# Designs tried in a protein design chat: VH-VL binders against q9umr5. Part 61

Target 1, 268 residues: q9umr5
Amino acid sequence: SYKPVIVVHGLFDSSYSFRHLLEYINETHPGTVVTVLDLFDGRESLRPLWEQVQGFREAVVPIMAKAPQGVHLICYSQGGLVCRALLSVMDDHNVDSFISLSSPQMGQYGDTDYLKWLFPTSMRSNLYRICYSPWGQEFSICNYWHDPHHDDLYLNASSFLALINGERDHPNATVWRKNFLRVGHLVLIGGPDDGVITPWQSSFFGFYDANETVLEMEEQLVYLRDSFGLKTLLARGAIVRCPMAGISHTAWHSNRTLYETCIEPWLS

## First folded at step 22 (VH-VL)

Design ki6
Fold by OpenDDE, look of step 23:
Structure ki6 (fold): chain C 268 residues (1-268), chain A 122 residues (1-122), chain B 112 residues (1-112)
Amino acid sequence: as target 1 above (268 residues)
Amino acid sequence: QVQLVQSGAEVKKPGSSVKVSCKASGYTFSSYAISWVRQAPGQGLEYLGYIIPIFGAANYNEKFKGRVTITADKSTSTAYMELSSLRSEDTAVYYCARVDFDEYGSYPMDVWGQGTMVTVSS
Amino acid sequence: DVVMTQSPLSLPVTLGQPASISCRSSQSLVWRDGNTYLNWFQQRPGQSPRRLIYKVSDRDSGVPDRFSGSGSGTDFTLKISRVEAEDVGVYYCMQSTHWPRTFGQGTKLEIK
């Protein structure tokens, strides 16, 4: 009765992190087939995002094939970018709801406690030196590093985010836009107390300008140019924004109130 | 001065593992990457992989099919290269080398270790 | 993988005469930032490799000006204007634009 749900994890994550989410879905939507994909777990989540996209694609294709009525995607953190790219490269996906759960959809440029853990001897202002190089771009975290002070380097060096955003011209831009627009609903979830996604508005396609002023989705060039379909999706009422305060990054998938308010309504 | 000092020569049996160390000094360890290259006797250079210590992550040449593990200890400014399932063909001098980054680009392997001879024989 | 092809593989040179080594890549080495990450290394007998040139033509500190690098795209050249005895060794080109990093076969420079 309920459409299958596919869950994609985030950086340094595993399927175990979603045990509460599975419980919530089972309780509220009994009989739902939920598949948490155990690919690129832990340190393997540092692999290039395009490699991850390919791996996850191979995993979801059989699931989609068995669900002709469609599927729902719940994609957490880095997984949200993987899923967006997945929907862009698949011309035959049948995703009804794409739930982006606290994902840096417009990139990451933060020096939070979480990043300090990952980069204990580095400041965010200098990461561009590593990330926008042939060496850094071999790691997922650099694939969506978005330095607003080095926009030229971002646009040219980013091997992932700039491409799926259509910020850099490429021969597949039109097709990817078409494919992504096949999604029924784009559900964007995030909040100000996340503590990891920086700025937190990135989960809603907001991001810093050159002065580190946060601009909303509608002010972004990717929206204004409709480079990958955001403007079109919004126009047809296909974008849902669900901000929630008081939730830390590692709790988005384990909060019952968040689930009931932002996730459950889209699991049909 | 900037230097990389590697561990001493190793003699290993086929099927065993070897772990070579590379201690960095004279610069900020976490601001650079460390590459590993090997050279069989009388042969050319072969790239094994590299690590970015800040990330704690390494990238490997797939040619080695998961036999290579590169790690780094930031507290001691030391990088390690472990090669498992050793075979006679792995007999070579193994080098570590520094990779630099700045606002103008990346600069690979400007400083090299002295090399570590690894001999694999039955 | 990007194939780096050096020529010649053996280079006997008379002392004081110029030398030239060619390196060709199987694909363009221009990266997205506009830089071309082609490097030249020198390995003297019994020593570790030493970087001479990076980004096609930039010399490392301490490298004599008799060494020069040139080229673009897929064709590169290392030149030594006047070969000296200390220049004996094997020279390698290496690309660092693409993964995995790859070296040329090496060119052995010897004095006639």
Scores: ipSAE 0.909, ipTM 0.953, lowest interface PAE 0.5, mean pLDDT 95
Fold by ESMFold2, fold request of step 25:
Parts: sequence; C-alpha cells; structure tokens
Structure ki6 (fold): chain C 268 residues (1-268), chain A 122 residues (1-122), chain B 112 residues (1-112)
Amino acid sequence: as target 1 above (268 residues)
Amino acid sequence: QVQLVQSGAEVKKPGSSVKVSCKASGYTFSSYAISWVRQAPGQGLEYLGYIIPIFGAANYNEKFKGRVTITADKSTSTAYMELSSLRSEDTAVYYCARVDFDEYGSYPMDVWGQGTMVTVSS
Amino acid sequence: DVVMTQSPLSLPVTLGQPASISCRSSQSLVWRDGNTYLNWFQQRPGQSPRRLIYKVSDRDSGVPDRFSGSGSGTDFTLKISRVEAEDVGVYYCMQSTHWPRTFGQGTKLEIK
C-alpha cells in the first residue's frame, strides 16, 4: 500500500484549494490516506511561523505514529517553510518525500500580482524597517522576508528563516541538520511564471545577491557550508529539481501535467 | 500636522459590542503601525493590541479572551478596534497611537489619539 | 507576560527638587538587534499620554532636557532634574521588546 500523504497549505489558504490534487492522488494511488491539515487557515496563517510549526507538529505526530513505514509531505508556498522546520525540529519524523510546491525556501523579496494588496510594489524596499523589528517578527510574512540590500539586518533580526537555514548560530544547529538529513527525498517544484514567489528561484534555494542577480542553490553560502544539509542531500542523489513554466502561483496544486511529472513519481 | 482623530464617546449595554475608529492624517498610513491602549477610570494603561496596515495583520492581547478585533482601511487611513461581549469592567478610555520604524529600530506611540470614552452600564 | 514594576507609585516632590522613578522588568528588554525597547510616557491630568523617552535614554522631540532616562537589561530610571509645576501627572514605563507590550503600574507625581 502507499504511504500516507500530509498536505500543508500556504498563506491565506484552506483545504478546499487542494481538491484537484486529492483527486489526482486518488486516481494514481488508490487507497492512499491523504490528510490536508486544517490549521492556521486564512488570517491565522499570519501567526508567527514557530507557532505554526508547533501546531502542525502536534497534528503530524499521530499520523506518523500510525504509519511506521513513513509518510510523504506536500507543502505549498509558505507551508514549505513550515514543513522544512518540522523536518529539523522533529527527532522522530519518518518523512520519505518532502515535496516543496513553489515555496520561498530562501525567502521573499518582491511584489506579487496575486497578492498585490499584501505586497504593494512601492513598499518592498521599505518593508525591512517593519520586518526587522520585534513588531514585524511577530508575523509570518516577516519571518521569511529577505531583503538582499539589508542582509545584516536580516541575519540579526530573523527569528525563523536565518535559523532554519543555519545562517545565524544557535544551540540546535547540529541537531536540526541531523534531523533534516533523515528525509528520503527533497522535491523542489516551482517556475518562472509563478508570479508570487520572488525571486521564483527561491523555490530551488536560489536567491538575489546585493545587485539583485540570482545566485542558484550551489552558489549559496548555506549550500557551500552545508549548514543544514543541502550539499549532503545533493551528493546523496536525494534532491529532485522539477521546474515547470506556465504555471501561476494558485495553479500548482490543480495542474495535472505538473502532478504527473513532478509529484506522482515520489508518492511510493 | 500628524494627527490621530478618534470617534466619539459611546454608552453601551453589557453583552453588546463597540467599534472605535482612529483616522490618521499628515503621514503615510501604510508605513506605520497602530496600537490600541485602554485606561479604566483611575487606573493605569493596558495594551490591547496593534495592527500593521500594510499587511492587514493584527496582534491581540490574550487577556481579552479573543473579544478584541483590530482592522484597518488603507483607502481611508483609518484603524478600527472592536470589543465584543462588553462587561462593566470594559468601561474605559480607549486610545489609538502610532508606531514608527526605521533602520535603527522601532518607536512606539509617538502620536496618540484624543481618546474615546466607552461606558458599559445596564 | 513581562511584568514591569515601578517604584514609587506615589511621588510627592517640592518644586525645583529632583525626582527619580524606578522601573524593573521581569525579563531582559534587549532585543537581538542590540536595542533595549524601554519607553517612558507622561500623562498630565485630563490629557492623553505623551511619549518622553524611547530606547532607554533618547528624549522625544520637544521634551525638556530636565528629563533623562538610564538603565540597562532589567533596571531603568527616569529622572527629572528640577520638577516644575507642569510635570504633575502619572508616569509609565513600557516595554516593546516582548509580546504582549506591557506597562508599569504608573507613578503619580504631585507637588508637595
């Protein structure tokens, strides 16, 4: 039989958004137990990411306990950061495939056509003032805001992304790396027409340098230092990169070709 | 020129709700946050919560058992605080105050509204 | 929640004399950017509060030089070098490092 699948949604999202994904899984992997976690919905997705990680951890534990052979994670957008933190903080996780569906893994710096009311284009250069404060860090958006022009403020102020990336020293860095490395596969999905994740290469651990030139995963310091295990995973053959053009941010979980190409092969 | 102007005094029955407005002028509303603070007669200051209007994101003091809701309308530069299931102990003056930010830190409550008296009586 | 404890709670002072108000927090107020977010507010009778001091010791615009703030970590002090008649009112310390933001109990300054 197939391993259970756990789905973690993104910012301002709900379980209904994944109805097509659930249909695809039922068609190709009949009998698979799929759970779309119904936590931190809508505006609750603005709660601090560590609060969300704790809540999702509590929901995931009994599912993993009932599936000693392992589970799969499909984690969309902001949900991919929650899931990566889960892999680090859970000493006893049994995740085989971690499927990161257009998630801002190296952070976010930019506007979006789909969420323009949330990230107005004229404000991205000024958001660091709010985000790199005690006030801003109390919200999820600021937990992964990454202003490439204020990297020193990011490194000092980030309560979440700089920690799970191993960019700032902390007592748990060695344990988190060990836990993350127990994942079977890391499946990175995203594409240039996403329209929300900025740069879109953040879904593949790429990000801007100070000139807004995108450096790919293998050019990132966190990769080169292997700070949380990316180089080790790549050397192991455990990283799958599955880019696809022509898919907007809200369509990743409702595109059959994307599912068949990038998701289906990893739902053993 | 920077001003926060609040709505007028309210008299409410227990169990009802109140919604206080705070209209900002003289600055770029979306670049700041708005705090809400109350003061019962003869008592000290109590922090209710705040909103960051650019995100539409608010944080609430747990002491109010989820009875407080803070919102903002960027098009009118107005923040709102709603307190539901009113009790006699909610009788207080309610203030809004702005929070400033720059590259060197954060700076709470540099400008205050005039206050809104809310009286809860049967 | 971070508890902010002021002393004294009542402070009668002779005009022209100094005044000192203590504020202690139950946790360090140093945030990871290196700043200490301890603030002082004055509320004159019948008025809204007014910020006097932010970041421990920085005077707000229009605050007279006779007001000064000091301290570090968990222990802070507001001083008035020469109390004037317009200084009557209630003084609050307030921390903004931690959620929820919290105020001290207030110190009522009165002229003897």
Scores: ipSAE 0.852, ipTM 0.945, lowest interface PAE 0.7, mean pLDDT 92
Fold by ESMFold2, look of step 23:
Structure ki6 (fold): chain C 268 residues (1-268), chain A 122 residues (1-122), chain B 112 residues (1-112)
Amino acid sequence: as target 1 above (268 residues)
Amino acid sequence: QVQLVQSGAEVKKPGSSVKVSCKASGYTFSSYAISWVRQAPGQGLEYLGYIIPIFGAANYNEKFKGRVTITADKSTSTAYMELSSLRSEDTAVYYCARVDFDEYGSYPMDVWGQGTMVTVSS
Amino acid sequence: DVVMTQSPLSLPVTLGQPASISCRSSQSLVWRDGNTYLNWFQQRPGQSPRRLIYKVSDRDSGVPDRFSGSGSGTDFTLKISRVEAEDVGVYYCMQSTHWPRTFGQGTKLEIK
């Protein structure tokens, strides 16, 4: 029998988007209980990420309690940040595979097709003024906005990403790291043709330096300091990196080759 | 030069809806936020919510529990506030006001609209 | 919700004399960037409100220097050094650190 799978959606998204993923799981792992959480759908996905983490926590507790052998998480886009925070704040989680499906794990700094469609003129160089304010931090987009040219403002203002990355000192950092390290495997999925996650290497804990040069995970201060456990997980052999080209942001959960290559092996 | 011009006064029956517009001029609309505030006759100021047009994202005071919808049209530099299921206690002047931002902080309500009187009567 | 309490609610003042309005918040208004987002507004009869002071003590453009703001944390004061006839109206403090943003009850300034 297979461990239950819990699916967490992304920004402006809903549970319906995962129909093809559910089909793939049913075909390869028949009998698997899959729960696609129907919380913070559509525009509600703009609620502060800590509010979303609280709501998703309440939903996953009974599922985990009924599955003492463990569960798997498949978390898409913004949902991957919600899931990583869940793993940090839950003393009692029993997650084996955390599958991060094209999630902005080190943040977002992009004039992407989604931003261009919303705004005819590029605004990424100016978003820090709004995002690093009390007003901006009340929306999920700003909770993981990471302007590499205003890192000092990011470090001071971020209510979410700087905390779960251990980039700003806080009293829960040691406990959150301990809780996160109880995960069995961290499966990182993303690719260069995503078109939304910017840089796309954020899905692998890479990110820009001040010159917009991408530094890989192993070059990041949060890795080097092991601030939330990445170095420990890598040394344990618990990090799986599964990049795939040719997939746009909205297609990650509906590509069979991606599923078979990057997801299926981890749904024990 | 910077100004917010609101739509005209309205008289409404209980149970109906009202939609107030707030047209911005003289600045880059998407770089600021718009707050909505109301004032019942002879009473103080009450905060309804705000929108950040660059995200198309709004935040609502829970007191209004889904009766308030705030939107923005970036192509016309116009914000809207819609209040549904109107009651007599919703009789008030409704204001829009701009919120500014820079690297040193945030600066609420530096420019106000002229106000829109909404009267709810049987 | 952060409760903003103004005192007094009614303030009769002799022309040319000082006036002082107190505003107290139920929580600290210091945000993580180090700023304290306490604002003061003036509403003259029949007009829209006008911002006077932001960030506790910073005077808005075109506001006379007889207006000053002070305070920290939870306790704030607006002072008018010499009241003029044009100062008649209602004064509101407002915090913008916390959601939802909240106003004080207002202080009605009147010339005796």
Scores: ipSAE 0.858, ipTM 0.947, lowest interface PAE 0.7, mean pLDDT 92

Design ki6
Fold by OpenDDE, fold request of step 25:
Structure ki6 (fold): chain C 268 residues (1-268), chain A 122 residues (1-122), chain B 112 residues (1-112)
Amino acid sequence: as target 1 above (268 residues)
Amino acid sequence: QVQLVQSGAEVKKPGSSVKVSCKASGYTFSSYAISWVRQAPGQGLEYLGYIIPIFGAANYNEKFKGRVTITADKSTSTAYMELSSLRSEDTAVYYCARVDFDEYGSYPMDVWGQGTMVTVSS
Amino acid sequence: DVVMTQSPLSLPVTLGQPASISCRSSQSLVWRDGNTYLNWFQQRPGQSPRRLIYKVSDRDSGVPDRFSGSGSGTDFTLKISRVEAEDVGVYYCMQSTHWPRTFGQGTKLEIK
């Protein structure tokens, strides 16, 4: 039988967003038990990411326990960060494929229409003032806001991304790395036409330097230092990069071609 | 001048809801947050929650168990605090206050509203 | 929740004399950015609270220099070098490092 699939949604999402994905999985992998976790839906997705991690952990533990052969995670957008953190804190997870579906894995520093909707009167250049404070860090969006022009503030203030990246020292860094490395495959999905994830390379652990030049995963300090295991995963062939053009952010979970090309191969 | 002007006093029955407004002026509303604090007669200050208008999102003191709802209208530079399922213990002066931010830190409550007395009585 | 404990709760002072209020937190108020978000508020009778001090020792504009804040970690002090009649009121410390934000009990300053 096929391994169970657990789906974690993104910001402002619900299980309804994944109806097509469920259909595709059912068609191509009949009998697969797919669980879309309806936690922190809608505006509740603005809750601190660590709170979300705890909630999702409680939900996935019983699923994993019933699936001794392992499970697959499909984690969309913000959910990809939640899942990465989840895999970092769980020393007994049995995740075979971790599919990061258009997730800002290296953070977000966007000024897209999507962000304008969320921040209609703001420019991304000023969000650091709010986000890198005790006030802003109570919201998920600030937990992975990564301002390349205020790196010191990011490193010090980020309560989530900087920690799971191992960019700020903490006592659990070694253990989290060990736990994360339990994953069978890390499947990174994203593309240049996403329109939300900024830069889109963040989905592949690329990100801006201080000049807003996008550096690849292999150029990132987190990779070079292997702070949470990226270098190790790559070395053992456990990282799959699946870029696809022509996919908007809200279509990653509903595009059939994307599913067949980037998701389906890792559900068997 | 920077100021926060709150709505007038309210008298409510137990079990009802009250919505207090806080009109901001003299500054860029979206660059700051708005906190809500209350003070029962003869008592100290209690923090209810705050909103970051630019996010349209609020954070609440769990003590109130979801009875507090804080919203903001950026178009009118007005923040709102709604308290439901009112109890006699909710009788208090409710204050809004501005929270500032810059690259050097956050600066809470540099400007306060005049307060809104909410009386809950049968 | 972080408990803020003020001492004393009642502070009778003679005009012209100094006053000191202690505020202790149940845990460190140092945030990850290195700042300590401890604030002092003054509430005169019948008025809204007014912030006097932020980040332990920084005075708000218009606050007389007779007010000073000090401390670190979990132990903080507000000092008034020369108490004036207008200083009558209740003083609150507040931490804004941890959620939820919490106030001290308040210290009522009165003139003897």
Scores: ipSAE 0.921, ipTM 0.961, lowest interface PAE 0.5, mean pLDDT 95
Fold by OpenDDE, look of step 22:
Structure ki6 (fold): chain C 268 residues (1-268), chain A 122 residues (1-122), chain B 112 residues (1-112)
Amino acid sequence: as target 1 above (268 residues)
Amino acid sequence: QVQLVQSGAEVKKPGSSVKVSCKASGYTFSSYAISWVRQAPGQGLEYLGYIIPIFGAANYNEKFKGRVTITADKSTSTAYMELSSLRSEDTAVYYCARVDFDEYGSYPMDVWGQGTMVTVSS
Amino acid sequence: DVVMTQSPLSLPVTLGQPASISCRSSQSLVWRDGNTYLNWFQQRPGQSPRRLIYKVSDRDSGVPDRFSGSGSGTDFTLKISRVEAEDVGVYYCMQSTHWPRTFGQGTKLEIK
């Protein structure tokens, strides 16, 4: 039998967004038990990410317990960060494939059309004022805001991304790294036509330097220092990168070609 | 001139809801946050929650979670605080106050509304 | 929640004399950015609260220099060098480092 699949949604999403994905999985892997977690839906997805991690943890623990052979995680957009944190804090998870579906794994620093509707009067360059404050850090979107021009503020103020990345020292860094490394495969999915994740390479742990030049995963300090295990995972062949063009952010979970190419191979 | 102008006094029955408004003027509404604080007669100050209008999102003191809803209308530069399932203990003056942000930090409650008296009585 | 403890709760003062109010927090108010978000508010009878001090020691515009804030970590003090009649009211400390935001009990300053 196929391993159970757990799906974690993104910002402002719900389980309904994944109806096509469920169909694809059912067709190609009949009998698979797929659970789309309906937690922190809609506006509740703005809650602090650590709060979300705790909630999702409570939901996945029973599922994992019933699946001794392991489970697969498909985590979309903001959900990808939630899942990475989840795998970092759980010392007994049994995740075979962690599929990060267009997730801002290295953070967000964009002023896209998506952000404009959310922040119609905001400028990307000034959002740090709010996000890197005690007030802003109470919202998920600020928990992974990564301003390359204010690195010190990011490193100090970020209550989530800087911690799970091991960019800021904390007492659980070693344990979190150990836990995360329990994953069988890390499947990174994203693409240049996403239109929301900025830069789109963030889905592959690429990100801006101080000059807004995009550097690849292997050039990032988190990789070079192996702060949470990326270098180790890559070395043992556990990282899969699956870029795909022509897919908008809201279509990653509903594209058949994407599913067959980037998701299906890891659901066996 | 920067100012926050609140709606008028309210008299409510237990179990009902009240919605207080706070209209901001003299500054860019979306560049700041709005906090809500209340003060029962003869008592101290109690923090209810705040909203960051640019996010359209609010954060609440858990003590009031489930009963308090804070919203903002950017088109009218107005913040709202709604408190449901009113009790006699909710009788208080409710204040809105501005929260500022810059590159050097955050600055809470530099401008206050005049307060709105909410009386809950049977 | 962070508990803010003020002392004294009642402060009778003779005009022209100095006054001092203490505020202690149950945990450090230093945030990750290095700032300490401790604030002092004044509330005169029948009025809305007014911020006097932010970040421990910075005065708001229009606040007389006879008001000063000091402290660090968990211990803070508001001082009035020469109390005037207009200083009558209740003073509150508030922390904005931790969630939820919390106030001290208030200190009622009165003229003897």
Scores: ipSAE 0.909, ipTM 0.954, lowest interface PAE 0.5, mean pLDDT 95
Fold by ESMFold2, look of step 22:
Structure ki6 (fold): chain C 268 residues (1-268), chain A 122 residues (1-122), chain B 112 residues (1-112)
Amino acid sequence: as target 1 above (268 residues)
Amino acid sequence: QVQLVQSGAEVKKPGSSVKVSCKASGYTFSSYAISWVRQAPGQGLEYLGYIIPIFGAANYNEKFKGRVTITADKSTSTAYMELSSLRSEDTAVYYCARVDFDEYGSYPMDVWGQGTMVTVSS
Amino acid sequence: DVVMTQSPLSLPVTLGQPASISCRSSQSLVWRDGNTYLNWFQQRPGQSPRRLIYKVSDRDSGVPDRFSGSGSGTDFTLKISRVEAEDVGVYYCMQSTHWPRTFGQGTKLEIK
């Protein structure tokens, strides 16, 4: 039989958004136990990411305990950062496939095209003032805000992303790397027409340099230093990159071609 | 120039709700946060919570969670604080105050509203 | 919650004499950016509070230089070098490093 699947939603989201994904899994992998975690939904998704990680950890423990052969994670948008932190902090996780569905893994530096009239582009150049403060770090968006023009502020102020990326020294770095490396596969999904994740290459551990030129994963210091295990995973053949054009941010979990191409092969 | 103007005094019955407004002028509303603080007669200051209007996101002191709601309307540059299930001990002056930010730090409560007296009596 | 403890709670002062108010926090107020977010407010009778000092020792615009702040970590002091009649009121320290933000109990300054 198939390993259970755990689904973690994104910002301003809930479990209902995944109804089509559940249908696809049922059709291709009948009998698979799929749990869509209904925690931190709506405005609660703005709670600090470490609070969310704690809550999701408590929810996944009994599911993993009932499945000693392993589980799969499908984690959407902000949920992919929650899941990556889970893999680092859980000494006892048994995750085989971690499927990161258009997640800002190297951070976020932008607004959405659909909300531009409410959130002018000039706001992204100034958000560092709020985000790199005690006030801003009390909200999830600021926990992964990554302003490429204020790298020193990011490195000092980030309570979440700089820590799970190993960009700031901390006593748990070795243990977190060891735990993350127990994952069987890391499946990275995203695309240029997402419209929300900025740069969209953040879903593949790419990000802007100071000139807003995108450097890919293999050009990032966190990869080159193998800070949390990306270089080791790539060398094992454990990283799968599955880009797909033509999909907007809200459609990743409701596109059958994407499911069949990027998700289905990893739901053993 | 920078100004926070609050709504007028209110008299309420126990068990009802009150909503206090705080209209900002003379600055870019979305670049700052708004704190809410209260002061019972003859007592000290008590922090209720704050909102960052650009996120539409608020943080609440646990003492008041479930009874306090803080919102903002960016189009009118107005923040709101609503307190439900009022008790007589909620009688206080309620203040809004802004929080400033720059690349060197954060700067709480540089500008205060005039205060709104809320009296809860049967 | 971070507890902010002021002393004294009542401070009668002769006009023209110095005044000193202590504030102690139950935790360090140094945030990861290196700043210490300790603030001082003055509330005159019948008025809204007014910020005097931010980041331990930085005076707000329009605050007379007879007000000064000092301290580090968990121990902080507000000093008034020569008390004037308009200084009557209640003084609060407030930390903004930690959630929730918390105030001291207040120190009521009065002219003898």
Scores: ipSAE 0.866, ipTM 0.948, lowest interface PAE 0.6, mean pLDDT 92

